# VH-VL binders against q0atu2, part 377

Target 1, 119 residues: q0atu2
Amino acid sequence: MLDKKARIRTSREYRNVFEKGKRLSGRFLIIYYVENALDNNRFGFITNKKIGMAVIRNRIKRQLRAIVREYQGQVKNKHDIVLVARAGIGKSSFEGMEKDYIAIMKKAGLFARNANKID
Below, E stands for the ipSAE of ESMFold2; O stands for the ipSAE of OpenDDE; V2 stands for 0.75 times the mean of E and O plus 0.25 times the DockQ between their complexes.

## First folded at step 17 (VH-VL)

Design vh67 (framework fv_recibokibart)
Fold by ESMFold2-Fast, scan of step 17:
Structure vh67 (fold): chain C 119 residues (1-119), chain A 121 residues (1-121), chain B 108 residues (1-108)
Amino acid sequence: as target 1 above (119 residues)
Amino acid sequence: QVQLVQSGAEVKKPGASVKVSCKASGYTFTDYYMHWAKQAPGQGLEWIGEINPDWGDDNYNEKFQGRVTMTRDTSISTAYMELSRLRSDDTAVYYCARAKYYWGFSAFDIWGQGTLVTVSS
Amino acid sequence: QIVLTQSPGTLSLSPGERATLSCRASQSVSSKYLYWYQQKPGQAPRLWIYDASSRATGIPDRFSGSGSGTDFTLTISRLEPEDFATYYCQQYESSPYTFGQGTKLEIK
């Protein structure tokens, strides 16, 4: 449930992140990220058939939206970030995805506050 | 073979709505944005908007904002464009076209055959 | 929005002649986001040139695209009868993605 302004909506902005962005791989997720000229962060997502059947992909999509929404306040402002789901994500738990997301965002230096206590 | 097949011609009265479909086959539907374009009789092409078929994010040309809605159904690899509050100058052929949105070139490489929408009283 | 202006609006030539079609942008467009389409009456547009200069699959080598920044050109070295059509340039540099008004290539 991310606000419309917090989502990458255009195909051209996805292209911008992939062409100019930095890449960081986690266990279940890869992020591509670049600074933007806006006053806010925007998130995009890529899932593919390698993840599994429709029921699994739909679950992953719901869980990724929930995780990104929950932690959006921790993310350093002015970034476009694309999350790419790796093939193995279909076998992950919600907690596993969440931990992977936190780890990669911290490693990328994208969390405004690096703290142990994240909801 | 990669193709986009659109629904048939429509005749509508002013003030009505029209919903055009675009069925994709021969490729992974969610790997390409779906775009829609308008071509009025004897005129050039005008981009209407785009939709991410995987996640549903949409973006519209301001000229059509508020009157156009793009949706998709991934279970049948079909994209839809609905145009509301029709007027006579909406009479046109409407095209769907796909474009890659990650790695590679991002031209409108495959187009539907077009759907003629006629608005007349 | 970026405005694309094509010239001439109509180009009347005979088979065997060279055609040069211009597309000028109101703002700089990266060559990788400049495309050309061919359209014949009653048909959908067909991708012809991408990345300003790369021919799409199946397009004859008599067609060439060139240019950068704000000035782009489509050239047909020796016209064949099947080449008479309307050609549109298009930019993907920024939304809204725009097309030129088209150049109609017609038999003299």
Scores: ipSAE 0.778, ipTM 0.890, lowest interface PAE 0.8, mean pLDDT 90

Design vh68 (framework fv_recibokibart)
Fold by ESMFold2-Fast, scan of step 17:
Structure vh68 (fold): chain C 119 residues (1-119), chain A 121 residues (1-121), chain B 108 residues (1-108)
Amino acid sequence: as target 1 above (119 residues)
Amino acid sequence: QVQLVQSGAEVKKPGASVKVSCKASGYTFTDYYMHWAKQAPGQGLEWIGEINPDWGDDNYNQKFQGRVTMTRDTSISTAYMELSRLRSDDTAVYYCARAKYYWGFSAFDIWGQGTLVTVSS
Amino acid sequence: QIVLTQSPGTLSLSPGERATLSCRASQSVSSKYLFWYQQKPGQAPRLWIYDASSRATGIPDRFSGSGSGTDFTLTISRLEPEDFATYYCQQYESSPYTFGQGTKLEIK
């Protein structure tokens, strides 16, 4: 799980990312991202009812946190990143979601040169 | 219609805790942060804190840090604010209010009707 | 934290007159994060102006907001009896989000 330091906690910080950030769309995920003035990365998440019933949304939420946590060491420091789940994410596999995350993070230039899963 | 409906008035003794509820209807509960504000008798508004209703991330005005806790139950679209170790100067009307955090304007556009909390011996 | 100072604290006027309410911030606030609320006794605050100058739904056009940086103004061009209330400005530029102390608009 991500600790408090690695999470976007305030509504104003979310607004900053959406207002000033860049947008990149993947198959199941959209990311919004902006460089921050801190010494660490912070992640935020948006999931909505179009994803599906509560049981599906709760699974997606757990899996997104797990994926972000597993790869947090590969993400270039000093960014606030918001992941927005697309409606179709409810039908994705864990592997499919993970591959989409890696692909969009690499395309955004946010992954380190040798981006790999944290052991 | 979009509404925030708060729980009824409370009378508490010094040192007790109070938990105020705010039930949302008419909109997607998780699309808006829920904020709480305080208004002491004859005084202005003071922001207490906020909670992300989808993910549960909370943030508090340092003045209330350690005494306030915000939670929510998405299954019933209800937010809660608990204030502990009550003092006489906690006597106030407490309001919940929503604010958009990823699309639209960020103003507190919908407010609950307020909950009067009286702390007396 | 950003401190918002409203002036005057009380403004006594008659219906038909023009009202000018000031809100000054201790540091710069983006216009899109400056709001005004109206509150009547026994009622919850109601959003009146957002983005410093945009009227909320249902708010009469005699109300206008203006300003940028540290100086913001709410103007009522021709007071109606129902306009007498307390007005609060609020900033959303940085946490903790703060309100001004309010300007009470009262009948002279």
Scores: ipSAE 0.784, ipTM 0.892, lowest interface PAE 0.7, mean pLDDT 90

Design vh7 (framework fv_recibokibart)
Fold by ESMFold2-Fast, scan of step 17:
Structure vh7 (fold): chain C 119 residues (1-119), chain A 121 residues (1-121), chain B 108 residues (1-108)
Amino acid sequence: as target 1 above (119 residues)
Amino acid sequence: QVQLVQSGAEVKKPGASVKVSCKASGYTFTDYYMHWAKQAPGQGLEWIGEINPDWGDDNYNQKFQGRVTMTRDTSISTAYMELSRLRSDDTAVYYCARAKYYWGLSAFDIWGQGTLVTVSS
Amino acid sequence: QIVLTQSPGTLSLSPGERATLSCRASQSVSSKYLYWYQQKPGQAPRLWIYDASSRATGIPDRFSGSGSGTDFTLTISRLEPEDFATYYCQQYESSPYTFGQGTKLEIK
């Protein structure tokens, strides 16, 4: 899992991202993002029951955590970013989610165009 | 119907720990943060902390930091608050309450019935 | 930390009278993060007003909330016997999410 410092921990911080942030949709993911006043990025996640049963949601949670962690070094500082899983994500592959994440982060201007897994 | 049902009253000795439960029903447990508040006899409400029931991220009022731990079990839609190293001034009714953390109403709209914790010699 | 100060601490009135309850914040609070709760003895608090001025479901229209910035008010136009309770304001602007000390509305 990401370090505590790299996670959105409070409900009010989630609300801030949704209220003031920009929104960008991919195939399996939606991101909401806003610049923060910190020296680092923070990530939050929303995975609703509409995605599927607990076994599917737990798989998606593990894979999203792994993807965000792997590409953390490529993300432009200083942002609060919330990833919202769309209903269709339950049928995606790991590679499909990874590609979607990279595409939306690049489109948002939060990722270098030649971004690779660089942890 | 939407409900939060808390565990029953507890009597503890100073120095002990207490763990209060809050079972949710009638809504999607992971869509709302769970908050905890304290109300000492004849006093007002004091916010203790919050937990993200989906991911487990927690945050505490500094006054309780180091003595309080919040956890949850999503398989039974239950949140827990554990308070350690109990003192006489921890005698209070403890409430759980839910609040939406993405779009929608962020007020504490549903509360548990409260759990009386008495710390006595 | 945002401190909420409610006044008066106790308000003694008779049914039929108007009640005005104040909640003052030590720093600015967005109206959308200012809430009022009613609490009767032995009961959990109940959400009464949200977003400073919106009545929660089932709350009579004699209750109204107003205010912005640091000064918020809960008004009851004509008190009914069931309205005698303690009222708390709460802010959700920043953690820790604080409550005022309460205004106890008691029958004269």
Scores: ipSAE 0.807, ipTM 0.899, lowest interface PAE 0.7, mean pLDDT 91

Design vh8 (framework fv_recibokibart; at its last look DockQ between E and O 0.86; V2 from the best seeds 0.86)
Fold by ESMFold2-Fast, scan of step 17:
Structure vh8 (fold): chain C 119 residues (1-119), chain A 121 residues (1-121), chain B 108 residues (1-108)
Amino acid sequence: as target 1 above (119 residues)
Amino acid sequence: QVQLVQSGAEVKKPGASVKVSCKASGYTFTDYYMHWAKQAPGQGLEWIGEINPDWGDDNYNQKFQGRVTMTRDTSISTAYMELSRLRSDDTAVYYCARAKYYWGISAFDIWGQGTLVTVSS
Amino acid sequence: QIVLTQSPGTLSLSPGERATLSCRASQSVSSKYLYWYQQKPGQAPRLWIYDASSRATGIPDRFSGSGSGTDFTLTISRLEPEDFATYYCQQYESSPYTFGQGTKLEIK
């Protein structure tokens, strides 16, 4: 799991991201993101029952945490980012989810300019 | 109908711990943060803390930090608040309440009935 | 921490009269994060007004909320016997989320 400092922990901070943030939709994920006043990034997650059964949702939650953790060093500092899982994510592979995340983050301009580029 | 049902009254000695439960029904448990509030006899409401029931992230009022722990069990739609090292001034009714944390109203729209915790020697 | 101060602490009125309850914040609170709750003895609080001015489901139209910034008001245009209770304002602008000390509306 991400370090506590890298997590959005309060309900009010989630509300801030949804109200003031920008929105970008991918195939399996939607991100809402806003610059924060901290020197680090914080991530939050929204999943819903439309994803599938508890076993599938728990798998998706584990995989999303792993993907975000793996790429945390490439994300531009000072952002609060909320990942919203779309219903179709339950049918995705880990690789498909990972590719969608990278594509969305690059399109949003949230990956550092020196991050590896996917062509 | 949407309902939050709390565990029954407790009598504890100073220094003990108490764990109060709050069982949700009639809605998707993980769509709302669960908050806890304290109301001492004849006094107003004081916010203790909150927990994200989907992901488990928690946050506490500094006054209770180090003595309170909030947890949840999504399989039975139940939230818990444990308060340790009890003092006489912890005697109060403790309430759970839900609130939206994405789209919608973030007010505490549904409350549990309250759990009276009495701390006496 | 944002401190909410309610006034008066106790308001003694008769059925049929108008009640005006004040809630003042120590710093600015967005209207969408100012709520009012009604509480009767032995009962849990109940959401009454949200977003400073919107009545919760089932709340009679004699209740109205208003205000912005640091000054908020709950008004009851014509008191009914069932309206006598304690009213709390609450802010959700920043953690820790705080309540006012309450205004007890009692029958004269």
Scores: ipSAE 0.819, ipTM 0.906, lowest interface PAE 0.6, mean pLDDT 91
Fold by OpenDDE, look of step 18:
Structure vh8 (fold): chain C 119 residues (1-119), chain A 121 residues (1-121), chain B 108 residues (1-108)
Amino acid sequence: as target 1 above (119 residues)
Amino acid sequence: QVQLVQSGAEVKKPGASVKVSCKASGYTFTDYYMHWAKQAPGQGLEWIGEINPDWGDDNYNQKFQGRVTMTRDTSISTAYMELSRLRSDDTAVYYCARAKYYWGISAFDIWGQGTLVTVSS
Amino acid sequence: QIVLTQSPGTLSLSPGERATLSCRASQSVSSKYLYWYQQKPGQAPRLWIYDASSRATGIPDRFSGSGSGTDFTLTISRLEPEDFATYYCQQYESSPYTFGQGTKLEIK
């Protein structure tokens, strides 16, 4: 699980990311990211009914958190990052989601070019 | 019609717990944080905390930390606030209110009708 | 936390008069995150002004919000009988999202 300190928890924190952050779109994810004044990254997540029924949304939630956790150590620090699930994500595989995440994060310059799955 | 409907008045003894419900309708429940506020008799408003209905992340006023628990049931678009170890100064009207957390007005634009909680021996 | 201090605590005026309500913040608050609410006895608060100067839906144009930084004002150009209520300012700049103590606008 993501530590509490690694999560965007408040509505105001989400607002800050959406209002001041940069936006990049992937196949299954949109990310909003902005620098923060902390020594760690914080992640937020947006899922909506467009991605599917509750069961699907719950699955996507778990998967996104898993992906974020796995690559957390490879993300440049001092960022608030919000992941917005796109409508097509419900039909994607975990690997597809992961690939999209890595691609978009690299494009954002938040991952090193050699970022890979942690063993 | 967008509205928040809260549960009815409660009478509790000191040391007891109370759980107030807030049912949302007319909008997408998960698109707004649910906030709770306290208003003691004849007093002003005090923010208690907020919860993300989609993910369940919550943030409480330090004053209530340790005694308040906010939850939600997305299947019925209902938020809950539980206050434990009640004392006399917990006597107040409690309100739920929504606030959008992305792309829109951030204010508490819709409020529940309030729930009176009376704590007395 | 950001403390909002409203003044005056009570404002006694007559219909037709101009009302000026002040809300002072202990630290700077973005206009986007300063709000006003109206509350009448026995009722829930109602959003009145958002973004410091924008009227909520259905709010008469005799109401206006202004200010920036630490000083904000709610003005009622010509009071109507239904305007007599308690007004609260609120900041959404940072958690906890505090309210002012309110200004009670009562009929003289």
Scores: ipSAE 0.898, ipTM 0.951, lowest interface PAE 0.5, mean pLDDT 95
Fold by ESMFold2, look of step 18:
Structure vh8 (fold): chain C 119 residues (1-119), chain A 121 residues (1-121), chain B 108 residues (1-108)
Amino acid sequence: as target 1 above (119 residues)
Amino acid sequence: QVQLVQSGAEVKKPGASVKVSCKASGYTFTDYYMHWAKQAPGQGLEWIGEINPDWGDDNYNQKFQGRVTMTRDTSISTAYMELSRLRSDDTAVYYCARAKYYWGISAFDIWGQGTLVTVSS
Amino acid sequence: QIVLTQSPGTLSLSPGERATLSCRASQSVSSKYLYWYQQKPGQAPRLWIYDASSRATGIPDRFSGSGSGTDFTLTISRLEPEDFATYYCQQYESSPYTFGQGTKLEIK
C-alpha cells in the first residue's frame, strides 16, 4: 500500500495532472505527470470497467499498486504522476506491466540517477 | 437513467451517529468522485468532503474533520457518509453528488434527493 | 480557503425583467472551475452553468454566465416564472470546494 503522503487524494489534484501534465503512452499504461510544489511524489490511478470484469480489474489494481510501491524510491521527487490503465492491460502478466512501467518512466526521465535496479 | 438515491430521513439524539447511504445507478460508479454537502434549514450549501469510489482516498472539509467518515462499497455502487457526536446544529439535509475527476465536466452534474437528519432533544 | 460572496442576497423582480447575480471570490478562480446551481424549495440543487459560462444540458439560452478571476456573473435576459429560485455559485479551484451563500431570486 502506498503511503498516504505518496497518493493523490483529491479530485482537483487529479484534474491538475490532466490539465497541466505531460502524457506518455506505453503498451499497457499511459502516464500523465507534472512537477509539484512538494518535496515528494504523489501517485494516482485510473482503472475502470473497460479493462475487464471485476476480478480482473481488482487484480490489475493490486499489481499496479505493487509495481509503483516497488519502484517509488527510485523516482525523482516533486512529481504528481497518474497511471491510466489501457484497454487490454487485463491480458498482461505482472512482468509485462512492470516492464512497461519501467520503460515509460525511464522514457519520461522520471527515474533518479544511479538507479541500479532500474537498468 | 443516471441517478443517486439516498437513504431515508433520520431522527437522532445529541451524541449519536448517523450513516447516510447514496446508491448510484446508470453509470460507472468508479469514474466519479462522490461528494457530500450539508444544507441546514433555510440556509445555503456547505461542502463536507469527497471520496474516490475506486481507490478509497478521501478528503474532508476541516470543519468536519474528526466527526465525518466517508466510505463506499463498490460491489453495490454505494457511498456512505457517517457523522458522529451529533449536535442540534447538525440538523440539515445531506446531499450526495458526483463529479468526474479527469476528462469532461467536473461540476456536480447529478445530485441525490437529499436525506433529512434531525437532531433533537 | 476560497470564500465566495454572492450579491445581492435577495433579488426581487418581475417576469420579463433582466436579472444579474454576482459571485465574488476571495482569490482567483480559473473559469473552468466556477459553477452555478439552481435550487427550488424541497429539491436538490441542479447544475446550471459550468466552466463559468457554459450552460448545462437543457438550460435555456436566456441564462448566460460570464466573468473571470474573482468576479463572476449569472445573467438572465428575460425572466420566466420558472426562473424564480435560489442560485449558488461554487468554486472547484481548491479544496474545500466552497459554495457562495446563495442569491434568492423571488417574484415581486
Scores: ipSAE 0.818, ipTM 0.918, lowest interface PAE 0.7, mean pLDDT 91
ESMFold2 (binder alone), look of step 18: mean pLDDT 93; pTM 0.956

Design vh9 (framework fv_recibokibart)
Fold by ESMFold2-Fast, scan of step 17:
Structure vh9 (fold): chain C 119 residues (1-119), chain A 121 residues (1-121), chain B 108 residues (1-108)
Amino acid sequence: as target 1 above (119 residues)
Amino acid sequence: QVQLVQSGAEVKKPGASVKVSCKASGYTFTDYYMHWAKQAPGQGLEWIGEINPDWGDDNYNQKFQGRVTMTRDTSISTAYMELSRLRSDDTAVYYCARAKYYWGVSAFDIWGQGTLVTVSS
Amino acid sequence: QIVLTQSPGTLSLSPGERATLSCRASQSVSSKYLYWYQQKPGQAPRLWIYDASSRATGIPDRFSGSGSGTDFTLTISRLEPEDFATYYCQQYESSPYTFGQGTKLEIK
């Protein structure tokens, strides 16, 4: 799983993101996101029984952690981001979830610019 | 009916550990953070910490950090609070309480009945 | 951490009187993150007021909450015998989430 510093751990931090954050919906995921006063990004997740039985939910949880971790370095610093799994996510493939995540993060303007280019 | 039911009273010796349970029913266990609070005899309430029942992320009041551990078992909708290296001033009633962490009111709207932990020789 | 100071510590009144309970915070607390709980001896606390001024389900309209910033008040317009209890304010603005020390409302 993500380093402790990269996770939203408290209920109050979740509330902050939902109340002050922007919302963007994808095919399988919804993100809520807000700028933070830290030097790093923090991620939170909401999965519920609408996704399916425990086996399906555990697979989705594992895959979401892997996707967020893989793309962690591309996300613009200073954001708290909560990923909410939509009911239909239980039917998705890993690749489907990954593509949805990338598309949403790109639309939100949360992916960092290419480090090899001058501004 | 929405309720939180805690385990029964415990008597422990100094240096021992105690693990209190809090069983949820009547709602989706993973939709609410579970909090724990301490109330020493004749004293007010003190927040100990919280746990996300879905993902297991926990967070503690620094006063209890290093001696308290919160866990949960989603298969039986039960949260646990374990307090180690017990001292006489840990004698108190311990409460679990739920709070919404997305949309709606985040107050502690449902509380367990409390578990008395007595630490004595 | 945010410290909540309640006053008075004990309030002795008779049924029919008005009670005013104060809760002061060491830092600003959003009204939506200030709550009041009632506790009777041997019982768990019960949510009484949320969002500083909203009554929880089943709470009589003689109870009202008010305030913002650092100064919050719980008012009982006309005390009934069942209202004599200890009242705690609590903030959810910042972790650790703290409670006031309580105001014990007792019969004179």
Scores: ipSAE 0.786, ipTM 0.888, lowest interface PAE 0.7, mean pLDDT 91

Design yk1 (framework fv_ivicentamab_arm2)
Fold by ESMFold2-Fast, scan of step 17:
Structure yk1 (fold): chain C 119 residues (1-119), chain A 118 residues (1-118), chain B 110 residues (1-110)
Amino acid sequence: as target 1 above (119 residues)
Amino acid sequence: EVQLVESGGGLVQPGGSLRLSCAASGFTVSSNYMNWVRQAPGKGLEWVSIIYRRGSTEYADWAKGRFTISRDNSKNTLYLQMNSLRAEDTAVYYCAREGSEWYYFDYWGQGTLVTVSS
Amino acid sequence: AYDMTQSPSTLSASVGDRVTITCQASQSIDSWLAWYQQKPGKAPKLLIHDASSLESGVPSRFKGSGSGTEFTLTISSLQPDDFATYYCQQWDEYSGEAYTFGGGTKVEIK
């Protein structure tokens, strides 16, 4: 589980990321991201009904939180990042989601280490 | 120097099976996302399958249930087991490594020809 | 499932010409597009990844541009070594078609 301070919670905070942030699409994920005025990163997660039933959406959300937590040490500090799952994610493997997350974070310039060292 | 060398292609009858090999050198297969891509004579490129770093696999819809991608880490070799082959599977089969930022193929083998004919 | 429309399928050109090849994705892929060159009897060779990033060792006359749904490969001054077939490639969000290739563009000598 991500620490409470590492989560985007309020509608206003989500709105700020969508309005002021940059957008980058991956295969299974879209991220919206913006620098914040805090000393830590915050993450938000959005799954819509096109993905599938509640059981599938809940599984996807749990897996995305696990991925974000595993790689949080590689993310450049002071960002608010919202992950929006695409419809196709419902049939993806855990590794498919993990690969996509790493790819989009590298492409966005949000990983603190060289791609060759992060892998 | 990165190299991928395919082998195992040949002539096989419809309904037959064939196993392709792709020997890698200059890098570690298990540390990369590895793919098979095919090309029918005179036609374009068509993706077949991927094996992920932790061993998850994904297949083209037409390949599911018939083809199996695998690897042997001790031999640094990628495989494609092809069963229930059809005439439309006739193609040159390439193994391909994904580049460091992924979702593109930076190195390809020379290809191995599979001909499915009676 | 996403598809790629690549045009033209064939073009005839002379050494020194500017050649333009276009790929259109059915849905936005941001900049997740690669270009490959293939000569007869050979494996494809990566030219450009991420729509515009030139691969090491590829001549600067090759340029990729575009984002979203429309992408272009330009060869600014065609050389004899450039007569080949070119392919674009993207990912697909749906299982069963992880990668999609364009139909190819054969660049022939006039």
Scores: ipSAE 0.813, ipTM 0.917, lowest interface PAE 0.8, mean pLDDT 91

